# Miniprotein binders against 7-carboxy-7-deazaguanine synthase (queE): the designs that were tried, part 18

Target 1, 235 residues: 7-carboxy-7-deazaguanine synthase (queE), of Hyperthermus butylicus (a2bj90)
Amino acid sequence: MSRSARRKTSALNTVLRVVEVFASIQGEGPFTGTYSVFVRLAGCNLRCPFCDTRYAWSLEAGKPLGVEELVEEIARYEPSLVVITGGEPLLQRHPLNSLVEGLESLGLRVQLETNGILPAPARDEQLWRVYHVVSPKDVPVRVPGAKLHPSWVDYARATGRAWFKFLVANEQHVREVAEYVAKLGIPRSRVYIMPLTPEKLDMKELLELHSRIASLAVKWRLNFSPRLHLLVQLP
Below, E stands for the ipSAE of ESMFold2; O stands for the ipSAE of OpenDDE; V2 stands for 0.75 times the mean of E and O plus 0.25 times the DockQ between their complexes.

## First folded at step 9 (miniprotein)

Design t29 (at its last look DockQ between E and O 0.32; V2 from the best seeds 0.00; counts 0 for: pae E 3.7 > 1.5)
Fold by OpenDDE base, look of step 9:
Structure t29 (fold): chain B 235 residues (1-235), chain A 97 residues (1-97)
Amino acid sequence: as target 1 above (235 residues)
Amino acid sequence: SKVKVEVFIEDEGRTYFFIFKVDSPEELERVLREIEEFLRRHRPERVWIIIEVEDPEQARRIAEELERVFRELGYKEVEVLLEKWDGKTWVMVFAER
């Protein structure tokens, strides 16, 4: 590789590419209902057809922000939780560890949202200490290039700080999730199923879908994640 | 046509990425050859290549070329996706050793 076309964005360990920072309620997973600051990072190694944040796929869609400045911005909201999301946050792993260190120094709780394709945190990373919601993209709807990294199962067992959230549209999807987590030895208590929402559902259709998937969660003895923010019309 | 090439690599638990902005077909061919040379030298464990192209026929040719390269390098899993999203054609190639 010649020097002339390489922007190695070696993200300086101090700079993140951020799409947006906003306060809302966590609408999904084990922290549903928590007043949270969302940090949406730029860049993703997937192109999920059902992605609702396609604007975050490009690393160039994010602005470069210093870690210290971002910590100060987050702290001003007095959040009960900091949610780090985006495309795939772990593409910015090095400066993300520095961000987590800064947030934890203020006593802030941190949750990461990840696709689970990249390796789980190692014990020497600041990311080891935070909560993780892993959303595999290989089951039930297979996205090309999506494969859960096995280290997430080991991380979940070692720390108790990981949950697995699967997008489902019907009972066949719920069956496939149940078989998948059984095969990997993931405890059902750590598994959430969430409605796969097509584009342009009205509120009635959205509620009917939630009701159907919640009933399947009970039938299959899995946890249910709403999309609470969509139901209450928050960002 | 302005083409954007994104390459993500995972190897030995480390993640790398490269972004190329390409302003000409000749520059695209140069970037593709540079990626292929890198893959031949390093043969990383997992690779994601994402290319935004305007021409569907160019997208098809690139997809076929990248698939061939990964197969020739002895990657066991090679996934190729060619889709139209938001008025663009996307080439997506994933390979695992």
Scores: ipSAE 0.523, ipTM 0.827, lowest interface PAE 1.1, mean pLDDT 91
Fold by ESMFold2, look of step 9:
Structure t29 (fold): chain B 235 residues (1-235), chain A 97 residues (1-97)
Amino acid sequence: as target 1 above (235 residues)
Amino acid sequence: SKVKVEVFIEDEGRTYFFIFKVDSPEELERVLREIEEFLRRHRPERVWIIIEVEDPEQARRIAEELERVFRELGYKEVEVLLEKWDGKTWVMVFAER
């Protein structure tokens, strides 16, 4: 076995740049309602106009944490789910695989949130066994550079461990999402539509938007994702 | 007044990232020339260049220059996003061969 065959940046595989670690409820997607620990990684390859977490855009927004220490910190919360989010977590892919290895060795269930631009996990990665919620940013509102990597559809079919989540504000957006997923061959059972919420609306407006999008989900035979944490006022 | 330049690259299934903190227009010019030289030499498959600037007119000029460089180098797709937040403009230039 040769050390010279190691990938570039292997020196960073034991350190992650982390913006925050906190306990809350997973408010979105297939694991909605689950007591979770969130690990927000720094750095993103996009600058979406509708991003809720702009403070995580720069890689330097994160504090370097050792993977082993992070696993221990997460375990103390006794989570039902560990949600790895960011930024874009796959920018820190190598040490992220180390984190997943540590969490899974303790029997902790892991979900990744990703914009899907970088490739889906390979079979020999620890990330292969993790659940993924993929949020493409090229539809309905197109963000430059946000093309979904085609491997995510293959990964979802091969493993059953990926879902695709889209922010929508109205029926025109839902139509665009439906066309997009049909073209890519993404089965509707793996598709979630979620309300595109402007900055902090009042509760009445939030509920009305949720009702509208949920009704559209039924009409279009797609899954609906709330933003439950906003409705119950959790981080 | 401090400028941050972040470069994300995907090439041959691998991801690389670089960050530069730039304290002057002279340093920014040198960093952009070094990035251009790297792109010319290696022509990676997918590139995201993200620059945080305070002056929106400078942001626009940088975006236009980078777009021109990528097209000169023969990149098939070149896209630009300008996003304003907290008195700053984030310039993103994406290019794909």
Scores: ipSAE 0.332, ipTM 0.689, lowest interface PAE 3.7, mean pLDDT 87
ESMFold2 (binder alone), look of step 9: mean pLDDT 82; pTM 0.826

## First folded at step 10 (miniprotein)

Design q15 (from q7 with E49Y; at its last look DockQ between E and O 0.41; V2 from the best seeds 0.00; counts 0 for: pae E 9.0 > 1.5)
Fold by OpenDDE base, look of step 10:
Order: sequence, then C-alpha cells, then structure tokens
Structure q15 (fold): chain B 235 residues (1-235), chain A 82 residues (1-82)
Amino acid sequence: as target 1 above (235 residues)
Amino acid sequence: SKIWVQIFFEADDPEELKKALEELIKLAKELGAKVEYFIEGNRVWIIIYGLSEEVAEKIAEEAKKLAEEYGLEVEVLIEKWE
C-alpha cells in the first residue's frame, strides 16, 4: 500500500493589487528588445517628480488578483520575459514571492523593477532566483527617503542577477552616478544610465536626448539604456 | 493643482517612529487630508494629500518638530503638480 504523499498544494490564496497586465517590448535595461508581459503592481512608497506611472502610486489604483489567475493570464501571452513593475513591487513582497514561484514553475523568466529602498531578496525567497533592475532614487535627483538599501550591492555581487539603472539629464548627473557607484563598490558593468525624459518631448527632442546620453555613457564607460518603447511608440 | 507632503522618518527605536507617525496621521485627519504611509522596520514613508500650500507648509514644519522631539532623522518635501 504505497502512501501517496498528498503534496499539500499550499492554497496560493495570495492576492496582488494589480494596475495592469499587458504585452510589449522591454524598452529599458539589460533586457531591452525582449518580448515581455508587464505586470504593474499598485502602491509606491515614493512620489518621484519624474515618475511616468503616477497612476500606480495608490494601492487603491490596483485591482485584487489571485496569484494563480495572474499566472494563467501571463502564460497565455507566451512571453520571453515577465517584468514585474509598478509603483514599488516589493511592497507586496509575500504574494510576489508566490507569483514568482508560479511563473518559474512554468519555466518563465522573471525580471523585477524596484527602487532599491526595501531590502534585497534573501536566499530563502523565490525572488532570490529572478533578475532585478534596481533604479535608485537618491542619485542624481534625490527623492526623500530613497536611500538604496545596502543589501542590493551584496545581492548583485553574490548572484550577478542585479543591475542598477539611473535616470540622467546631463553630464553632471552622469558624474554623480559614477561617483555614487564607485563609493558603493558597484561594478560599472552593472550600471545603466537612461535618459530622464521630461513630459511632452517630441520625437526629435527624444532622439537628441538619447544621442546625448548615449555619448555620455561611452565617455564615462557606463552602459546605456534607451527608452525603446518611447522611440518605437509601444506601451 | 495637486499638493502633497512627502515625509521620511528614520529612527534607532521603532517605537519613537510610531509615535511620530501617529501624531502626523492625527494632524492630517484633523486637516481633512488623506494619508498614505509605509513602515519598514525603523523607517517610515508618509505621503499627505489634498492640501493647500499653507497647510502643506504647516505639515512640513510639524514633521520637523516631531523629528526633533522624538530624535528622528527626517526628510520632507512639498510637491506641487498642475
């Protein structure tokens, strides 16, 4: 009589507050050009003056979705990458770990976008296994309370699965980023600078800004992130 | 225009942090403002909405006083959007 070990399906009754789910091209960072499903989570602990997703700031802007339902919805898109973004995804850390577990069980690659204020994943979290693009908000434009948690530097060194993306408008900002990453001991190969785009740039202005910041990236020996989705007019 | 105050507190003692948070929540309610807050250990991020410029300045000043009273690190920003 073989005792069938009933795997307790831990009831994944974990709920996320989700603003939107959509398919597009990853426009930013190390995965630029990847066909991706974006999961934008609700709630942020910051109010950055340059935020392009202000509608995600309130937890109330999100609808409650079950993790299982969300995994099924994401899987239907057959994504090459799942991008978890939002306000700040790590405000929903517990259900987010369950989401990652579900997605990884399907063999899906996951990237998190975070402001880096909250602690990096611990080794026992499902989030430890995924890719992270950390966008510090203390440099070059300082947002109150946006200090990078030091554990992200340790995580980056331990795993090689983290990159740091900085919004820059000029050479002074690039200098400040270079000094900041040097001080923290972040390898330059893990650093991306990205154009800080004001609202209402036309395509010509947007291209000129990209060209200027890309030239600065080469000069300062940093990686460049486009805002590819803006250049190709995708979500 | 939307005006809000963004406040950050950090303390060695999380109980002193909670007292300051409670006082700011009370003040915001008395002023008819909306409050969102996020607490993580010995750090709190507070956003207070629905303010006039004058009320935003008063909240910013009170946040600094509470930080002094409770021995907190404080950062305060008044933001305005059209």
Scores: ipSAE 0.541, ipTM 0.821, lowest interface PAE 1.0, mean pLDDT 92
Fold by ESMFold2, look of step 10:
Structure q15 (fold): chain B 235 residues (1-235), chain A 82 residues (1-82)
Amino acid sequence: as target 1 above (235 residues)
Amino acid sequence: SKIWVQIFFEADDPEELKKALEELIKLAKELGAKVEYFIEGNRVWIIIYGLSEEVAEKIAEEAKKLAEEYGLEVEVLIEKWE
């Protein structure tokens, strides 16, 4: 059990600071195309210059929701997948484990999105049994403070429930990702490369970037992640 | 425009990290800034905001000075967002 971030919501660890809950399509990673409910948690331990959810960086951006009422709200959408994202969801680890327990009791499938700085789930955590898409931010563009916790590789090997997703803009970035994952022993089948989208592109530019990165994925025999929600103009 | 200073300290000894953090928080508060921080073992992430650019530069320089004084690894980022 690792130490959590010092600042927490008002002493009740059964609540989550939630920015938004909404239904959409999972546009990224191994579950692309799945009808999903997104739960965006407040707070992040990084300030990535390319972040498109800057409004979730501060804990103050979220409102407190009790875990039970959040489970009920999510269930009303009848999702095929519940995506927990943020900020960085693992900053709220204790109530997050309670949320996962509630969702799993209803048979709902859960995916977590994380920057991988905080440790992977332990075997006795509810988070152990959910799917994880880990997006390290120290390769290819290093964000200050980013470093993948080594337990994520161990967790991926032990469970098969983690994938690693990297933002890339060009072939040099892809080479750096390939070297990084090879050094860590992460098999290509668990690696996704995804377009690093600069400021808003028009649709033609966005499609051209997707085409270029997808071609690189084929060339380097890595999985490709679109940003499908951008292509189809969904939240 | 909104300005943030993002500071990351890392140390082998959490006590040195804690001392540097305390001094930085004190300075930021004296300069009227808002501070959030997250501690994980031998690492701390500090986000400081509600700043002018001049104050942000001053805080960034003091963070580097404290890191040298306490023997810490440090990374500093000043962000300007519209």
Scores: ipSAE 0.007, ipTM 0.255, lowest interface PAE 9.0, mean pLDDT 85
ESMFold2 (binder alone), look of step 10: mean pLDDT 83; pTM 0.804

Design q16 (from q7 with E79M; at its last look DockQ between E and O 0.89; V2 from the best seeds 0.00; counts 0 for: pae E 2.2 > 1.5)
Fold by OpenDDE base, look of step 10:
Structure q16 (fold): chain B 235 residues (1-235), chain A 82 residues (1-82)
Amino acid sequence: as target 1 above (235 residues)
Amino acid sequence: SKIWVQIFFEADDPEELKKALEELIKLAKELGAKVEYFIEGNRVWIIIEGLSEEVAEKIAEEAKKLAEEYGLEVEVLIMKWE
């Protein structure tokens, strides 16, 4: 009498609210230049004045997609990296863990982009295994309620799978970032500064801004993140 | 132009946080504004959209009063977008 092990089909009915799925080059952070599929999730707990993805702020801006369908869609692109971004992806934490499980089962590498307000992944979450780029919104331009959750510093130290990316416009912003990361005990090797780009910069102005911020990164001994997608005119 | 108010509350007691949230949701609905909120433990982020400048200022003032009444930390931002 063969005991059929009923595989508990874990609840396959996890739904994400997704704004868009597209293939491009990762333009930012430690994975700059990587052929990536971007999954932009809907909903954000912030309204940053400098946000370039305002269309993702409302949960209603996203369509409901099943995790399995989304995994299949992503896999068709044969990505070198899956970038989960949006408003704030961790607002959809439960179905996001299921998405990560599905993607990892296919051997896909995953990077999360987060504002760092919500707690870092716990050891029992699938999100614990992926890469994280945390973009604090409390420094240098303070957004109300944007305080970095301290667990991200602990996660970064424990796993080595987190980096911190800060938007900067000038040397004063770079100084504030340097002071902030020193105070929190974030290793400088995990810190990226990235140009805060005003709207309507031409390519010459954009290149000049990148040059200035990159020079400041060297001066302040921080990593530099380009906005490579803007420089090469990709999504 | 879109005008919205972003409100953040933090409290030691999550029940006092919920009371303040409920009052703000009620006020926003009475004013015909769209409300979104996100609660995480003892913190809440509230976004009220579809406002005039005058209504946004009123909501911002009310949020500060509720914070004082319920003993909450409060941050308020009025945002304008063209």
Scores: ipSAE 0.608, ipTM 0.852, lowest interface PAE 0.8, mean pLDDT 92
Fold by ESMFold2, look of step 10:
Structure q16 (fold): chain B 235 residues (1-235), chain A 82 residues (1-82)
Amino acid sequence: as target 1 above (235 residues)
Amino acid sequence: SKIWVQIFFEADDPEELKKALEELIKLAKELGAKVEYFIEGNRVWIIIEGLSEEVAEKIAEEAKKLAEEYGLEVEVLIMKWE
């Protein structure tokens, strides 16, 4: 159709710095269990002590890939969800919007993972239309300059397309998260707490940690996120 | 390379941020350290690595002095990983 043709990608030659592309199961957050293709973009504005993807911190860790080429690669997996993660994907905002446009033109569902430091999408961005899982890094453990940009709360309220996910190890952390989200006006239905796994745990320890954090989620009336890919031993 | 300094500056005026950033980059490079930084509006994140513990402490203190000199908000963290 004429409308469909006018919605075609307009920036086919833009380039993203990409660390890896792979298929797996989304193991965390509201889309847990979904067959997904992960696109890990290079570069991060933080160096979080508990980061599990440190190899994506530097922009130099990524290889330049054209957006058109990347869309074709992603499509070959026939994903139910495309998860754009990193580093911090919003550091490559302009070409990222081009990638989203290409993926949307194929009817692919997209989720972005972000630390929420850079502003939420504007209404005229392609990123406005995708789902976001925002992981603030200023609570419970504070990282310099990790303050959540206030636009993310406005975006979540306006669109219903953002959720907030927090790594916690114990009830004191959960209390701090609860106070934080209440102060910012983030409804409990949009909040996930997830087990902090700073070291490799055996399966028994991993299950016990999941059980403890899940119990806290129930107690505090928050959503629980597993780290399902760890439990089922997928990437 | 096992020691990193994370520095965050914020101000109302981006020109003051640029001046402080330039001074830190110059100091870090004179010390042979690797520097990455990211600017967004009136905010800058600076990562400096390849430091001894003593040099990392000096850079952290210099960042605080520059923030006072240029009227910036500052947050600093020295990370000693592994």
Scores: ipSAE 0.567, ipTM 0.821, lowest interface PAE 1.8, mean pLDDT 89
ESMFold2 (binder alone), look of step 10: mean pLDDT 83; pTM 0.802
ESMFold2, look of step 11: ipSAE 0.496; ipTM 0.792
ESMFold2 (binder alone), look of step 11: mean pLDDT 83; pTM 0.802
OpenDDE base, look of step 11: ipSAE 0.556; ipTM 0.840

Design q17 (from q7 with E40I; at its last look DockQ between E and O 0.02; V2 from the best seeds 0.00; counts 0 for: pae E 13.2 > 1.5, placed apart)
Fold by ESMFold2, look of step 10:
Structure q17 (fold): chain B 235 residues (1-235), chain A 82 residues (1-82)
Amino acid sequence: as target 1 above (235 residues)
Amino acid sequence: SKIWVQIFFEADDPEELKKALEELIKLAKELGAKVEYFIIGNRVWIIIEGLSEEVAEKIAEEAKKLAEEYGLEVEVLIEKWE
């Protein structure tokens, strides 16, 4: 197959299966509050019971989009941050690296959201320079099939570009997270605990849950992540 | 492969949720299964793992019976992981 003679993405790696692209506020983790464009990639290697994006589980749920076309669409939003999420974005690793290259060439900041089962970026990948929020699902929640790949801890140590975010409902969960991150050598400055919220919760209950988990974060000297988009009723 | 049963109970009265949860935990322990649960407001989410398919279906049916007994809304999912 004929290939571009210049510094263009290879035709073999120029297509991503994309569920949706939309603008909103990053509601979770270290970049909470940032005007962002979300790129939801199709396919996931987990079936989390609390997943609010179950429509992205199948690779067939995504439409094939060219990376160059996608970069142009994203750029038109003039985002402060591009959040690559899904499903599990690392299932489409090859074309994802091409997307990152295109976005970075335009000076756009990129964050990836991952469940951490697939390995962290290698030094020679475009993803090496991207910020990552890793959400392990083996502790304290026990999602079937979840296991954090150990390379994420090595990557976090080497680069400072990864944070670890854990869903918690109570203090026992926080204790389990604290033990887990201590065993893995993950510094507290890189750890977020976030409320595990059900699909239906009125605003009063949502605020009470946020208050309880935030208080636990202070008690255990961990970072707190809100679910800000739920509090301000954004997608 | 592993089998998981996920059960969601919802009611206006959290005491009824607690009663149904306690019964389901008791059944899971009798069957040698591992159980984890979350109670937030008027909703409970329960995960029971370490089951055969036959046992998972038994637990799913008992969850539905408990929901009817205590007047709860219920959703049950049986998932297989390869």
Scores: ipSAE 0.007, ipTM 0.185, lowest interface PAE 13.2, mean pLDDT 85
Fold by OpenDDE base, look of step 10:
Formats: sequence, structure tokens, C-alpha cells
Structure q17 (fold): chain B 235 residues (1-235), chain A 82 residues (1-82)
Amino acid sequence: as target 1 above (235 residues)
Amino acid sequence: SKIWVQIFFEADDPEELKKALEELIKLAKELGAKVEYFIIGNRVWIIIEGLSEEVAEKIAEEAKKLAEEYGLEVEVLIEKWE
């Protein structure tokens, strides 16, 4: 009696294209300083000229990893936070919901990094429960095709689990951000400005830039995000 | 289960990109699917929603054919929601 090996058709919903998994300190946004595991997903809908992770733009840059295997890998680091980033993580929304479910089942906190072009999570998605840092690419530097999906504003108001992080190089950029968030009705308490570095700076120049942008954050009554990982030379 | 197909085209010639996009939009509409797309220079990102597995595979194969026909780079992702 030949036992027919049931080929488990691995449902396409259980595989993520992953560029890298690593442990570090969250260097940016509301969770700055948190010991985190970073999951960098492959694929991006944008080609930002200032992108520091251009190697993640193609889906082919990622290896296929099962959600269960990835949850086990992440859990081994005993992270205080799981940061899901990449190109654009929400390009892999369905397996990402499965990943979030697995991570939450272990009591792990999850933060998503997104460009905000895709719709915010719906109430029936596992992604509804996690924290989101939305980095719009339409202001102040206008990346072609970038437009913040309006549902992120509604999600932020409904849940209190979203923040908006803007790359800024000068006071004009900070003004544009302030006008943009005012127009959209985004509370200033949810807005972070972060230094935009057009070129590779030395440590002195990087510190000076951080100081200038932090001073502008105070002046404009916005939160400041460092690039802490660059300042402390972590991944 | 809902099924989505994400298609990325890239071309040297933006006019060939537009032709492929238009044909794929037409196909998706004929199949009763919801289509969203974003053009970024010589690239397009297409999201097709509300498909069956069979229809998703058909769209994926058509996207590859269109890429061959018009000399495009193509990436296709099929996502299912259970």
C-alpha cells in the first residue's frame, strides 16, 4: 500500500522575498534606541534618488523564505522590536500579514516601515495591530509616482499606531512638511523630521547636520528623528 | 480567498511601456478585475485585484508575453488572501 506523499502545496501566502535579517538598534523614528531585529523585504515601487537600500529594489534581490522559518529566525534574537522594512514591505502584504500573526503569537512587538503609497491596513488585517512609520516620498523631495494614500491619516487617527517621518535637508523642507501635515490634518505629535544626507558625510558633518535639523524641529514644533545607527556605526 | 497580481514593467522606451500597460489594463477589465497602476519614469507598477487563481495565472502569463513582445523587463508577484 503505497503512501501517497501529499505534496504540501506551500500556499504562496507563506513565502516572503527577504533581502536580509539582522539585529541592531532602531536608529530612526519613535522607537529610536530599541534593540530590534530588522527584516528587509525585497521589491520597491519607487526609485528614490536618495535611497540607501537600492539593492532591495528588485524582488529578485530577495530570497524566498517561509513565514514559519522566518518567525523562528527572528525569535532566536530575543528582540524588543521586530522592524519590517525593505524596499516597500506592503508589496508583500499577504505573507506579511501571516508573518505578523506568527510574531504576535510569540508576544513580539512589530513595527512596519512603509512609503505610504499603498493603503493602510484594514481592520481585518493582522497589520492593523502593529506600529507603522510612514515615510511619504511626495514631500519635501518629490519622488515621481509617490503619493501618500489618504487612509494612513485615518489609520493614524483611529489607532494611534502610525507616525509620519519626513526626510529634510533645510528649513524650506521643514516648512513644506509643516504645511503638508497641516493640510492633511496630521497631528504634529505624529510627525518626525529626519536629516536627509545627499552625499556621504563624515562624522563631523553628520553631527552638524543632525544639530541643524534638530534645532529646526524645535523651532517648527515637530519631533526629531536621528539617524542613530549612522552616529553609533551600527547596521 | 482574494487574489492579487502585482506586475512591474521596466522599459527603455516609455511608449512601449504604455502599450503593454494598456493591453494589460484592457485584459484585467475584461476579466472584471480592479486595476491600479503607478507610472514612475520608464517603470510601471500594476496592481490587479479580485481574481481567481486561474485568472491570476492567466494575467501573469499575459504580462510575461507582453514583456517579451514589447521588450520589457517584468516582475510578477501573485498574492493570495485566505
Scores: ipSAE 0.030, ipTM 0.386, lowest interface PAE 2.9, mean pLDDT 89
ESMFold2 (binder alone), look of step 10: mean pLDDT 82; pTM 0.789

Design q18 (from q7 with F38Y; at its last look DockQ between E and O 0.07; V2 from the best seeds 0.00; counts 0 for: pae O 6.8 > 1.5, placed apart)
Fold by OpenDDE base, look of step 10:
Structure q18 (fold): chain B 235 residues (1-235), chain A 82 residues (1-82)
Amino acid sequence: as target 1 above (235 residues)
Amino acid sequence: SKIWVQIFFEADDPEELKKALEELIKLAKELGAKVEYYIEGNRVWIIIEGLSEEVAEKIAEEAKKLAEEYGLEVEVLIEKWE
């Protein structure tokens, strides 16, 4: 009877650098309005000038948390969705696959938020099974170093579990998004445009911006993502 | 234009990881690059900034070589800022 060598799951795949864990309403994308637990991971490969989570850019901004402990913490909220976000979650791909496995074992739905620079999940990754909202940073506002990895388009076509969310401030940005997604062959039904909100908008200005961008979404036959959490004053 | 390199090492032995990290930090400093790194157990994230394209490629090649030498998993990302 040959002793099955227990693959020592290296301790490496079991710890995430986490900035914060909180319950709220998903304010953005295809799951807008869903009661969600947000897991904000530390570290980002970009320095977007419009980033609202700049405090998550460094790995040191997060605390090390074990995957098992994190699964238990998330489960206590009884979420309808687990949203993995951060700086860039895919910088922690290995332990993130372990987290997804743990969450799925409890029957929890998972959504990843990513900038789309790193490759899409492969078929053998646990991440292949979850939902992804990809937020390209190369269009319409070009963030230096940002380039959408082409595998996300293939993943979206193969699985139907990916959407693309673009930050837009005006009709020119919406035009650029429409041209970009047409060129890449991304179906319009998978495209969301979302208001690029400057810092320090009041509620009136925020509503006016939402109204303008929503009208452009209808005109250009794209989906609209609110920033619902800002409108309802939730995290 | 600002170029930066991100290097991820993962190892079964943290001592081999540390050797590779030390050599890469030394190289980056010799090339006049700014280095930041974050160690967590047997994993390290290294960020090297202030590079030319040629220097970024040299660092990326050396990181892969060090990974082979020390038996590490490696991911290398080169980011160009216009």
Scores: ipSAE 0.019, ipTM 0.327, lowest interface PAE 6.8, mean pLDDT 89
Fold by ESMFold2, look of step 10:
Structure q18 (fold): chain B 235 residues (1-235), chain A 82 residues (1-82)
Amino acid sequence: as target 1 above (235 residues)
Amino acid sequence: SKIWVQIFFEADDPEELKKALEELIKLAKELGAKVEYYIEGNRVWIIIEGLSEEVAEKIAEEAKKLAEEYGLEVEVLIEKWE
């Protein structure tokens, strides 16, 4: 039996608090349309007014799951992309690095979604090599303590593996985003604007909002992100 | 409706941050509120729920007073949710 080998490889024995694991299509950002497995981690250091995943805010919403078991579950889906999201996944940074190690050992491609408040990965972290979609929450709506950690801009420039995604409702929001990214030196090729979808929006209204924000993206020379899963009614 | 108080503290000295956090947690628990917090270096995010509007305002004012007492930067927001 290989129990001694498992104990020497203790990094894969860590536990994550997981809200849900499911297969779907990545509906947002640079990997839109990719067959993906989503791993939603519990806990968030923010309470954003426009959060779509409020059920993941509390750590108590997550069940403890061993990293090795989670890797095996994810692999059975045969995903083209593994999307780690949450709440804020970097609140569980140590076991998250273990999960990434396990997924990459199987050749699985990983994307992290983060609010960018905690520092970007260090060069010696497993997270250094994964893709990151960073959604700062200090523009256009400022949430307490939501300032983007400056290391994310450095990381994006050093690796080319980070993009910045902003929820916007109108042109004033887009102007604020444009000023923000220019001040921080974030190149527009790395910036996505995405529709901020209000509650109880029917399909016609959703399409009209997508059209308006896409037109603004062209006008302001920024990338546009749909919320594709909403348009095609997938989770 | 649910009411939340979001509090952010930042300090040059983590010990002052810890003292302010402990006093705020104590107050919130005495008022019957649920508290979650997250610490990173010299920064802390505090979320308090289970409040009336009156209690939320009291906690927000106390957070500001603690920040002045301990020399912290502070940001506070009271929010109502569905």
Scores: ipSAE 0.461, ipTM 0.784, lowest interface PAE 2.4, mean pLDDT 89
ESMFold2 (binder alone), look of step 10: mean pLDDT 82; pTM 0.785

